# VH-VL binders against q8k2p6, part 28

Target 1, 141 residues: q8k2p6
Amino acid sequence: KYTSVCVGREEDIRKSERMTAVVHDREVVIFYHKGEYHAMDIRCYHSGGPLHLGEIEDFNGQSCIVCPWHKYKITLATGEGLYQSINPKDPSAKPKWCSKGVKQRIHTVKVDNGNIYVTLSKEPFKCDSDYYATGEFKVIQ
Short names: E, the ipSAE of ESMFold2; O, the ipSAE of OpenDDE; V2, 0.75 times the mean of E and O plus 0.25 times the DockQ between their complexes.

## First folded at step 14 (VH-VL; framework fv_bebtelovimab)

Design P1 (at its last look DockQ between E and O 0.30; V2 from the best seeds 0.00; counts 0 for: pae E 2.1 > 2)
Fold by OpenDDE, look of step 14:
Order: structure tokens, then sequence, then C-alpha cells
Structure P1 (fold): chain C 141 residues (1-141), chain A 124 residues (1-124), chain B 109 residues (1-109)
């Protein structure tokens, strides 16, 4: 079920920095960022926003995709949802970056012979993004 | 709004170098994500991709014809030039230039606007 | 021999729906989600009809639709009209090459 699937050319994704693909009926986005490849469900775990249209920014030293809908921040490497916590007792304090845990399913990317291959995650644990990836909104049209 | 037009010799002798020029309007090859490609179609046969040049001067060639092809651009003139060496009668075809673009950061693998093509006949 | 295989010809009557298949026959075809379809009338340039399996460019009739199952992409033309008579080519990529099918001649009876 989770065999590796060729999704595109390495030379192209390095140029474009991102691409989308359908892997075993699951739509994913692949990012090329800072010399690394990252793949995740294309729909944001929060409300199904199209992550391939988001901007990548660094938060707390981690590269994150920012959902264009609600500006949710998702780490490229781990699929964690990041947020800033406010200390209500010290409003002057600098907000602290925190993680909501893994919310976005991350998939494996491999490069072979100039091609990009994606292998869907086999992790049995549910991710919030699974809701959109396996439902009616699994494909963005 | 986007238009492309191919120009060049319509008759070429074997072993010569074919030089075709694509003149376009409605877009700029200085725009990020924009590319211009060359394709050809022998009479009554299928389409074949030849070469592609991007805004950043990145060049791509058909694997089978790479050794014979050179693509270049003149952004200021809105022109792309294709050179094909060692021409043979088998290279007789209608040659097209076409527009390609990557919307945003997304890669694409299609050509959305085409010139009308120019028939090049190779004959001694 | 082409990386993409199409039927040589299909036909239909006005008002009918027809489907043209495009099957990846080479393992080198990696762009299953990047199938495009072009329409070409005699003596004319190809026209992009569908990109990325099922997306229509602006100005393209909704009578044209695309789908994919497995390694086969399909172009469906509903409400067939005389003007639809043309050659149709599917396209994708294989390795470092942009590949095209052999083309399908659509005849409107």
Amino acid sequence: as target 1 above (141 residues)
Amino acid sequence: QITLKESGPTLVKPTQTLTLTCTFSGFSLSTSGVGVGWLRQPPGKALEWLALIYWDNDKRYSPSLKSRLTISKDTSKNQVVLKMTNIDPVDTATYYCAHKTWPGFRITYYFDYWGQGTLVTVSS
Amino acid sequence: QSALTQPASVSGSPGQSITISCTATSSDVGGYNYVSWYQQHPGKAPKLMIFEVSNRPSGISNRFSGSKSGNTASLTISGLQAEDEADYYCSSYAGSDYVFGGGTKLTVL
C-alpha cells in the first residue's frame, strides 16, 4: 500500500521549491528548503487550508509552513503545530514558542537518479491532518 | 494577450544548422517562473519536446537531441532562439515555440500558449 | 513505444460523450499527476485543454474533463460537437523529458 511513488524531478523542485502530488490517493506537498526535502499532507490540519500556497518562515529556529487561511505554523521537519504562549502574569514578557505536538502527517522523501520519491507515512497514530487527507477534501481542485 | 511567433528558414539542407527564432508578446522572460520551450511535430506524427529556457537562463534539452540543440534568450527583444546542428531530412517538421509558467512556487509540466508553428523542410 | 499510449482513433455522434485514454507504459513516467491534454485541429497549433489531470485552463469548455485511475489518464468530452473533431494528445514527463502520447484522432460522425 505504501510503496514509494515518483512524483517529480529533483532539478525542477529545487527550482520551484515546492510541488504537489497524489500518492496512493493521498494529496501531498513536497518542499525543498535549505537543501532538504520535506513532504506532508497538503491540507492543513486545522481547517484543510492549502499548505502548498503558504509561505515558509522560521519560528523558534524551525522552518515552518504558514497556512494561508489562518496562519497556522507547521514545522516542515516534524509536522508540529507551533504557537506562541503568552504569560498572562507578565504581559511584557517575550512570548514563548510552544508545540502542539505532531498535527500534520509527514511523509518520507527520497531522491534517486534525479527523481523525487514519496513514501506515505506508516505511523499508526492519527494525525489531525488525516481528517482532511482521507475525507472529501483529500484532493484540492 | 500572450502570443508567440516562430520565424526562420523554411528550407534547410542536410548537415546545416537550423536557427529558429521565437518572438513573443504579452509576457516577459524576466518574470520569475516563466519559460519558453520549443517543440516540433513531423507531418502526420506526434508532438516532440525539444528544449526549454527559463527566466533565470536555466536550460533544458530533450535527452535524445541534447547534443544537437542550443537554446538562448534575448529578454530585451522578447526572443528565444533555438539552434539545431547536423540537420537531417528526419528533422522535417513543424516547429513550435510555447509559453510555460510556474504559478507561484508550483512546478508545471505543460505549455499553455503556443505559436502557430513554422514548417521546416529539410531537403538537398 | 511511446511512454504514453493513446488509442489511434475514437468516434462519436453529436451530443454523445467520448473518452480518450492515456496510459503510461513506461516505468520512467513519473508525473502521474502532471498529465496534460492538448487539442489540435488540422493545420493549427496545439491548444491546452486540461492540465494536471483534471484542471481546465480559463476559457476551456466544461464539456472537457479529465480524470485518472492508476496509470491511465482519461479525457472525456461530453456533449460532443462537430468542432471537437481534432487530434488529441496527452502529455506528461518521464525523467528529464517532456513526453507526449501518439495522439488520438477524434471523429464526430
Scores: ipSAE 0.366, ipTM 0.813, lowest interface PAE 1.5, mean pLDDT 92
Fold by ESMFold2, look of step 14:
Structure P1 (fold): chain C 141 residues (1-141), chain A 124 residues (1-124), chain B 109 residues (1-109)
Amino acid sequence: as target 1 above (141 residues)
Amino acid sequence: QITLKESGPTLVKPTQTLTLTCTFSGFSLSTSGVGVGWLRQPPGKALEWLALIYWDNDKRYSPSLKSRLTISKDTSKNQVVLKMTNIDPVDTATYYCAHKTWPGFRITYYFDYWGQGTLVTVSS
Amino acid sequence: QSALTQPASVSGSPGQSITISCTATSSDVGGYNYVSWYQQHPGKAPKLMIFEVSNRPSGISNRFSGSKSGNTASLTISGLQAEDEADYYCSSYAGSDYVFGGGTKLTVL
């Protein structure tokens, strides 16, 4: 399950700066952003929304993929869920950025001779996105 | 329903430039992820890839034939054109155009729909 | 080519299972998960049967299956039928080239 899988060529992913792949029966999305590759589970940890259709935006100095369903923000680097808290007693105060911790499983991307390889995460912790990585949520791509 | 059809001369002389046109329907070359390729098959022999053009006008050529090939598209006519220079009798083959796509940003390396093919005979 | 090697022919009787092999002769072809299989009846265009090693396009019979072990991909046809008699080509992507095997003629006895 943790053997690297070649998923495509650099020159191809750089056209859309994203691609989807199936790695050992697990659907992932790979983003190319600011010169770096980031791989994660394709379905958003919250409700299974399709992250490959989302926009990448910066929040609190961090690049995030924004899920198109409920606009949940997931950091590309670590898979953390970001949100803002609003002070109801002072609505004119700026909201604070908060983290729900790591919610989206991040996978390893390596490049060798222009080939992109993905290795699924070996980390044993439970990650909320794991729930949506089952065949129940898969689609033909 | 995706369809492709090849057209061009059936008989050409050595040293001429072969021009083949692929006319298609059921898809647009303006759609992100879409490409049209050209392949050939000499009589009784294996398939050989020649060229590919993507929706964003990115062009790819067989490394062994690159110096002889030019691919272009006309999105308003739903056409892709292949030119092959300095034709020789070894270029006698059935020529196919074929469709490919990147469904859901999945980058693919296969052709899912093919034209019927057109036989081009190079006289000796 | 040095890239993909297929047996020239294979045969089987109706109802049997047969396997067609496709062996990459170099690691730059065999290291990719892009293997596809095409069926071609005489005088007809190729038809995609299997893509990305083992995936079946919609409308392709589940009698066709694909697998890969090391540098060898395999197409297996179970419950062989007369209509399966055709040429079969494997294909992959390497070195900026779409490469094809030499083809295997399947004869249904």
Scores: ipSAE 0.486, ipTM 0.817, lowest interface PAE 2.1, mean pLDDT 90
ESMFold2 (binder alone), look of step 14: mean pLDDT 90; pTM 0.931

Design P2 (at its last look DockQ between E and O 0.37; V2 from the best seeds 0.00; counts 0 for: pae O 2.8 > 2)
Fold by ESMFold2, look of step 14:
Structure P2 (fold): chain C 141 residues (1-141), chain A 124 residues (1-124), chain B 109 residues (1-109)
Amino acid sequence: as target 1 above (141 residues)
Amino acid sequence: QITLKESGPTLVKPTQTLTLTCTFSGFSLSTSGVGVGWLRQPPGKALEWLALIYWDNDKRYSPSLKSRLTISKDTSKNQVVLKMTNIDPVDTATYYCAHKTWPGFRISYYFDYWGQGTLVTVSS
Amino acid sequence: QSALTQPASVSGSPGQSITISCTATSSDVGGYNYVSWYQQHPGKAPKLMIFEVSKRPSGISNRFSGSKSGNTASLTISGLQAEDEADYYCSSYAGSDYVFGGGTKLTVL
């Protein structure tokens, strides 16, 4: 288990509604959206795109960060990759939303006395975003 | 190239209001994440933070001096102004203005570029 | 009465390594990842040497390094040179205040 790291103050993150930080040599992005804090690996699981530069949009009732490189949609709450599939039997039917499962590692955010703490998550044991967040591919700006 | 320069009186009398101007170049205070702070250093003593103003006009003050300080900016003139009321001999110090920024949304709590400073002496 | 405590002075000979400590007197300061170090030569403005505990700004010699263990941050200067003789201040952020250590005078013998 990782120890929690204080990364900043609530009043500062709320100016841009996002921030980046390095927590135990792992680079993360923290979003403030709809009154909630969400932390995840900063580089998109697909090709390492910079999630802190993406836009947040709602899809299928879920808030997602949209990677600016290839427009992959990652749920803020769970780190799942969302996509739409088209029903070939009814071309006029509304496309259905599907999940690729958890692809982006989500970390825990706690606020205490105006301080924001991030605790890195080891679950799931393996997560696609790890490729761009550990080892030779980690990015520390 | 980022530069900052402090200007204002070098000698002030007790009870007066000290007004200091920071004139800067190489950056704009309209840029998201940018701020300008004021600090001071009494002769032979440690640095002390006074105030900070951000690009969005958010203003922060040292808790112990908050009632005496007012910070403002004029973005079109590339200037930041600090006023400190009810000056006392203990306020004798070199006053610095300094730049900060949040590149890539990396919130920072340090000052990367500093002016040369201006000595303000409060008379007896 | 600083929230960050530094030794008043430290000395070393050219070529040696020296370490300047910065100890938080409160858990509020020691729990943050914001420790920075400034160098100040006489009559000059402070210069940022280290930020976020261990990061070096562009143009700062790799002889300067930073670390933190528990509530104590350290600035290490390797291969000590005469021009390193200066005052050194640690800094952090606690509550709504930017806090500075009392400063350490480094003398190069």
Scores: ipSAE 0.602, ipTM 0.828, lowest interface PAE 1.1, mean pLDDT 90
Fold by OpenDDE, look of step 14:
Structure P2 (fold): chain C 141 residues (1-141), chain A 124 residues (1-124), chain B 109 residues (1-109)
Amino acid sequence: as target 1 above (141 residues)
Amino acid sequence: QITLKESGPTLVKPTQTLTLTCTFSGFSLSTSGVGVGWLRQPPGKALEWLALIYWDNDKRYSPSLKSRLTISKDTSKNQVVLKMTNIDPVDTATYYCAHKTWPGFRISYYFDYWGQGTLVTVSS
Amino acid sequence: QSALTQPASVSGSPGQSITISCTATSSDVGGYNYVSWYQQHPGKAPKLMIFEVSKRPSGISNRFSGSKSGNTASLTISGLQAEDEADYYCSSYAGSDYVFGGGTKLTVL
């Protein structure tokens, strides 16, 4: 169930910078960013927004996909939800970036012979994104 | 709405260079994700991909024919040109140009719209 | 010899369902999840019928469906009609090449 699946050519994803794929009945998005590949569940852990349509921005030195629906920020590398905390006692202070922990399931990407392979995560812990990835909304199209 | 049409010589002599032009409408090759490819089909035989050019002028060629092929575009004229050098009778085929696009950020590996094709015969 | 192998011909009667197989015979076929199918009538250009194994372009009859099992993709045509008589080609990619099957001649009896 967790065998590696070829999802496309490396030369193409480097050009497009992202692609979507269905891997063992699970829809994922693969990003090529700053020379690295990242894969995660396609639907945002928050409300199932389509992450493949989001913009990638750097927050707190981490590249994040920003969900187009509610602007939730998810780290590409770790699947953490990032937010800024405000010190209510010091409103003049600069907001501090914090992590909600791993919220988006990250999958493994490998390149072999010019092809991109995705292996679904085997981590037994539950991610919030699992709700959308395993339910009626597991596939956007 | 999307249409493509191939034009060029229908008879070419061996060793010459074949130049084909694809004129299209209904889309622009300045649009991100759009590509135009060339394919061919010898009479009674299977389809073969030749070349592909993208909106950003990225060019792809068939590995076996790369050394003989040059693809180019004129976005303002909605034209894509294919040049094939050192033509041989074995290159006799119907040549097609076709539209390709990456919907959104998704990669595609198909051609969704095709020209009617133009038969090119290579003969002395 | 081709990276994708199809039967040379298939036949069926009107109203029947037929299936055309497309098998990857080369280890170089890496994009088998991106199998597409084209229909081609005599003297006409190919027409995209199925892409990404099972997705149907708009305007294509729901009589056409695609599936895949292992290294074999299949095009199924249900409720066979006379107009379905044509050549059918599967396609994918291998390395940096777009590859096509040898084509299957579908005859409607």
Scores: ipSAE 0.344, ipTM 0.816, lowest interface PAE 1.6, mean pLDDT 92
ESMFold2 (binder alone), look of step 14: mean pLDDT 90; pTM 0.930
ESMFold2, look of step 15: ipSAE 0.590; ipTM 0.835
ESMFold2 (binder alone), look of step 15: mean pLDDT 90; pTM 0.931
OpenDDE, look of step 15: ipSAE 0.117; ipTM 0.754

Design P3 (at its last look DockQ between E and O 0.48; V2 from the best seeds 0.00; counts 0 for: pae O 3.8 > 2)
Fold by ESMFold2, look of step 14:
Structure P3 (fold): chain C 141 residues (1-141), chain A 124 residues (1-124), chain B 109 residues (1-109)
Amino acid sequence: as target 1 above (141 residues)
Amino acid sequence: QITLKESGPTLVKPTQTLTLTCTFSGFSLSTSGVGVGWLRQPPGKALEWLALIYWDNDKRYSPSLKSRLTISKDTSKNQVVLKMTNIDPVDTATYYCAHKTWPGFRISYYFDYWGQGTLVTVSS
Amino acid sequence: QSALTQPASVSGSPGQSITISCTATSSDVGGYNYVSWYQQHPGKAPKLMIFEVSNRPSGISNRFSGSKSGNTASLTISGLQAEDEADYYCSSYAGSDWVFGGGTKLTVL
């Protein structure tokens, strides 16, 4: 269901700047980065890799979580998959950053009186990360 | 196997400072996510949380008792120490230390392993 | 006054199922996702029975289960046995404080 769920306290998540939680039987990761909270499905849309173990890096001016398995880059703000395209006519030219569109489902984070609340996305569109979000997949840890 | 044991005086006089030591084994207080808490239980009454210290030296105190409590750790000795000032007969209780952790990045708010407790009686 | 309210006592016969309630009076008790239950026999330390509302630690009988509805968490003990006679405490984290219920004495008749 899509009711808000309290998953933890700000002072605790800020020690590691990330946490995992189960919200209505859906496993999510919450990142605290540059003063903002971002929640998304914990398993990478590509092959189900553990995003909570990845590094956050900036690409094309956007903060991304990088999946440790295949280095897929997912924007924290929107869940878009970023990639570089190479110009074959000029292989020394700077690669272009492109988006595959939204691939990772983003969930809403609100903070109230030091409590962190997550509300699962209701968006009806099919999102590739949905494939790994429930079912037989075990909790990562 | 995680074990904790409380030690300290069993009889104290009012106004003294109570010092309790928690000696533990089976875990390290240098491990990320690990903490040791102190709780007490007056005879016939409910449990009451007192303090907590985390691996990174973050210290948490019960708001009603904060002015009287000091928690510290010695990671190399596997010890956590609680001091409580200005002891009063109402502080008569069994005192427990307890282990706390969260696996991976799953933050938790419970105490999974407890010491046997030590009774501290405050004389009149 | 405790922010978590439990009945003072409950009783049941061997083989029966019983339920102990734990009701929060404040929403900042963390929405009860952090509810834990502890069993305490006389003269013994508390023992963790349930954490995060419904999870059972390794070694705890599956006769113990936890649930939550609204602001009320519940501990259910099925197939009641004499050794289940003890005090039971619920607990949660409320802002800067761990909060315990007043405790429930379970008597097995």
Scores: ipSAE 0.578, ipTM 0.831, lowest interface PAE 1.3, mean pLDDT 89
Fold by OpenDDE, look of step 14:
Structure P3 (fold): chain C 141 residues (1-141), chain A 124 residues (1-124), chain B 109 residues (1-109)
Amino acid sequence: as target 1 above (141 residues)
Amino acid sequence: QITLKESGPTLVKPTQTLTLTCTFSGFSLSTSGVGVGWLRQPPGKALEWLALIYWDNDKRYSPSLKSRLTISKDTSKNQVVLKMTNIDPVDTATYYCAHKTWPGFRISYYFDYWGQGTLVTVSS
Amino acid sequence: QSALTQPASVSGSPGQSITISCTATSSDVGGYNYVSWYQQHPGKAPKLMIFEVSNRPSGISNRFSGSKSGNTASLTISGLQAEDEADYYCSSYAGSDWVFGGGTKLTVL
């Protein structure tokens, strides 16, 4: 279940900057950003939003995909949910970026002979995104 | 709304260069994500992909025929041209041009609209 | 021999369901999650019926469905009609090439 699957060509994803694929019955999105490749579950851990339609922005020095539904920010590299902490005692203070921990399952991307391969995560720990990736909404129609 | 039409010689002699033109409407090759490809089908045989050109002038060729193929575009005329050198009777086929696009950020690997095709016969 | 193998022919009666298989037989076939199916009537251009294994383009009848298991993709046509008689081709992106199956002739009896 965890064998690498060829999902497309490197030259194509470098052009489009992202692509989607189904890997062993799991729908994923692959990003090419700042010379690196990142893969994660396609549906946002929060409510199953389509992450492949989101914008990538930098928050706290980390590149994040922003879910188009509720603007949740997910780090491309680690799958962490980021949020800004507000100090109610000092509302004028610059908000502090914090992590909710890993919420989105990250998968491995490999480039070989001009092709992109994705290997599903083997981490046994449950991610919030697993709910949408393994349920009725595992495939975006 | 999207239409493609192939034009060019229907009879070509061996060793000559085949030049086919695809004229399309309903889309622009200046639009990001858009591509136009050429495919062919020998009589009674399977389809074969030949070449593809993208909006940004990126070109792709069939590995087996790359040395013989040249694809180009004229965005202002909504035309894509395919040239195939050193034509042989084995190249007798119906030649199609087809539309390809990336829906949003997603890469697609299929052709959703096809021209009617033009039969090219290679004979002495 | 072909990277994608299809049966040469299939047949069914009106109202029946038929399935056409497409098996990747070459190790060079990559991106098999991007299997597409084309319908071609005699003397006509191919028509996209299914893309990315199981998705139907707009205007395509829901009688056409696609699936994949392992290295075999399948096109299923339910409620077979006379107009479904045609050649069907599977296709996939193979890293540097678009490959097509040999085609399947569907006869409606």
Scores: ipSAE 0.028, ipTM 0.687, lowest interface PAE 3.8, mean pLDDT 90
ESMFold2 (binder alone), look of step 14: mean pLDDT 89; pTM 0.920

Design P4 (at its last look DockQ between E and O 0.70; V2 from the best seeds 0.00; counts 0 for: pae O 2.4 > 2)
Fold by ESMFold2, look of step 14:
Structure P4 (fold): chain C 141 residues (1-141), chain A 124 residues (1-124), chain B 109 residues (1-109)
Amino acid sequence: as target 1 above (141 residues)
Amino acid sequence: QITLKESGPTLVKPTQTLTLTCTFSGFSLSTSGVGVGWLRQPPGKALEWLALIYWDNDKRYSPSLKSRLTISKDTSKNQVVLKMTNIDPVDTATYYCAHKTWPGFRISYYFDYWGQGTLVTVSS
Amino acid sequence: QSALTQPASVSGSPGQSITISCTGTSSDVGGYNYVSWYQQHPGKAPKLMIFEVSNRPSGISNRFSGSKSGNTASLTISGLQAEDEADYYCSSYAGSDYVFGGGTKLTVL
């Protein structure tokens, strides 16, 4: 399960700047953004939405994938959920960016000789996106 | 429904340039991730890939035949054209065009829908 | 001539299972998970049966399954039927080329 898997060629992902793949029966999305590759579970941790169909935007200086279903913002680098909070005692104060912590499991991407390899995370902590990492929630047609 | 149809000459003389047209329906070459490839099958032999053109006009060619091949598209006519120069009797084959796509950005290395093929015979 | 090695023929009786092998190298079958299988009846165009080693396109019977170990991919057809009699070709991506096996003629006895 944790062996590296070749999922495709750099020249192809760079055309779309994203791709999807199945790595050891786990669906992942790989983004190419600002010269870096980022792999994560394809289903949004919140409700299983299809992250490969979302837009990438910067929030608080961090590049995020925005889930198209409920607009949850997930950092590409770390899989953290970002949100803005307001002070309920002073609603006129500027909202501040906060993190829910890591919610989306990030996987390792390596490039070797023009090939893209993905290694699934084996980190033992529970990650909310794990709930949607079954064949019953497939989003790749 | 996706359909593709090959057209062109049935009989070609050695040294001529073969021009084949793939006319398709049910998809557009303006759609991101879509491509059309050309393959051939000599009588009684295996399939051989020739060329591929993507929606963004990126062109890929078989390494062994690259110097003889030119692929192009006309998106408004739903057509892809393959030209192969300096035809030789060894080029006698059924020629197919085939569709590929990256469904959900799943970058693919297979051809899912094929035309019926057109037999091209190179005379002596 | 073919980059991938397949047996020339395989046969089986109706209702049985058969397996067709496709052997390449670390530069194609072993190095990628993009093996595909095509069925071709006489005089007809190839039809995609399996892609990415083990996936079936919509509309393909679950009697067709695929797998890979090392440099060898396999197509398994269970519950053989007369209509399965055809030529079968494996294909793999090889870095800049699409390579095909020499084909296997399946005969249903």
Scores: ipSAE 0.547, ipTM 0.822, lowest interface PAE 1.8, mean pLDDT 91
Fold by OpenDDE, look of step 14:
Structure P4 (fold): chain C 141 residues (1-141), chain A 124 residues (1-124), chain B 109 residues (1-109)
Amino acid sequence: as target 1 above (141 residues)
Amino acid sequence: QITLKESGPTLVKPTQTLTLTCTFSGFSLSTSGVGVGWLRQPPGKALEWLALIYWDNDKRYSPSLKSRLTISKDTSKNQVVLKMTNIDPVDTATYYCAHKTWPGFRISYYFDYWGQGTLVTVSS
Amino acid sequence: QSALTQPASVSGSPGQSITISCTGTSSDVGGYNYVSWYQQHPGKAPKLMIFEVSNRPSGISNRFSGSKSGNTASLTISGLQAEDEADYYCSSYAGSDYVFGGGTKLTVL
């Protein structure tokens, strides 16, 4: 299990609404949104886009980071990839939001004494974002 | 491209208020994430952080000197002003203003560009 | 006096590698990954050499590297050159303050 790492001050992230950090050789992005903190791999699971440069928007009632490269939508809370499906049998129907499942690894954020701490996920399942979070592509220069 | 320059009195008497001005170019203090800080260095001694002001007028002060410091900005003039009250000979130092990058997606805790510094001597 | 502890001086010959240590506490060096290193030549302003423990700003030679273990950060200068002779200061964020080391004078023999 990974040890918790202090990545900054709560007052600062509330000001900037996001911050990046390297935690145990893994680059992550931390978001402050609607009074909650979320952390995930910084590189988009799709093609490694820099998620810290994306915009946050609500889709299907879920706050998502939108990758600036290909506009992939990732839920802040669960790391799910969201997409809209169309019904070929009813083209007039409103597109339905669907989940691709967890694609982006989410990390734990805790606040203590005004400091923000990140603990890397140790979930045994593989996330697509792992590909860009390890190896030669793990850091955005 | 980024440059900073300190200006103000080089000789101040004890108990007076020291006013220093930092004039900068190559960046704007209206840009989100930008900060300008003041630091000082007594002759032959270590560096000390004094104050910091951000683009949104958020101000930070050294805990030990907070009661004596006031930092302000004039974005239109690309200037940051530091005032230090009740000056004492112990405040004799080279005073620097410095640029702090905080591009909105990261929080920076370092100063990447510095002015040349201005030596302020406090003497009766 | 200074919040962070550095050796007063270090020396090395051209081509050698030297390391400067910076020891703090769990409230600064050990608590955050916000250690910076500054180089200062006589009569000049400090120059940022390393930020966030191990990152080099653009234009900084790869001879300069940084690391951290526990409450101690380290600056390593490889392939020592005459121009490296200067004072070096470590710095760390400390919750509500930016603390500095006492500085280390590097002499190139």
Scores: ipSAE 0.081, ipTM 0.739, lowest interface PAE 2.4, mean pLDDT 91
ESMFold2 (binder alone), look of step 14: mean pLDDT 92; pTM 0.933

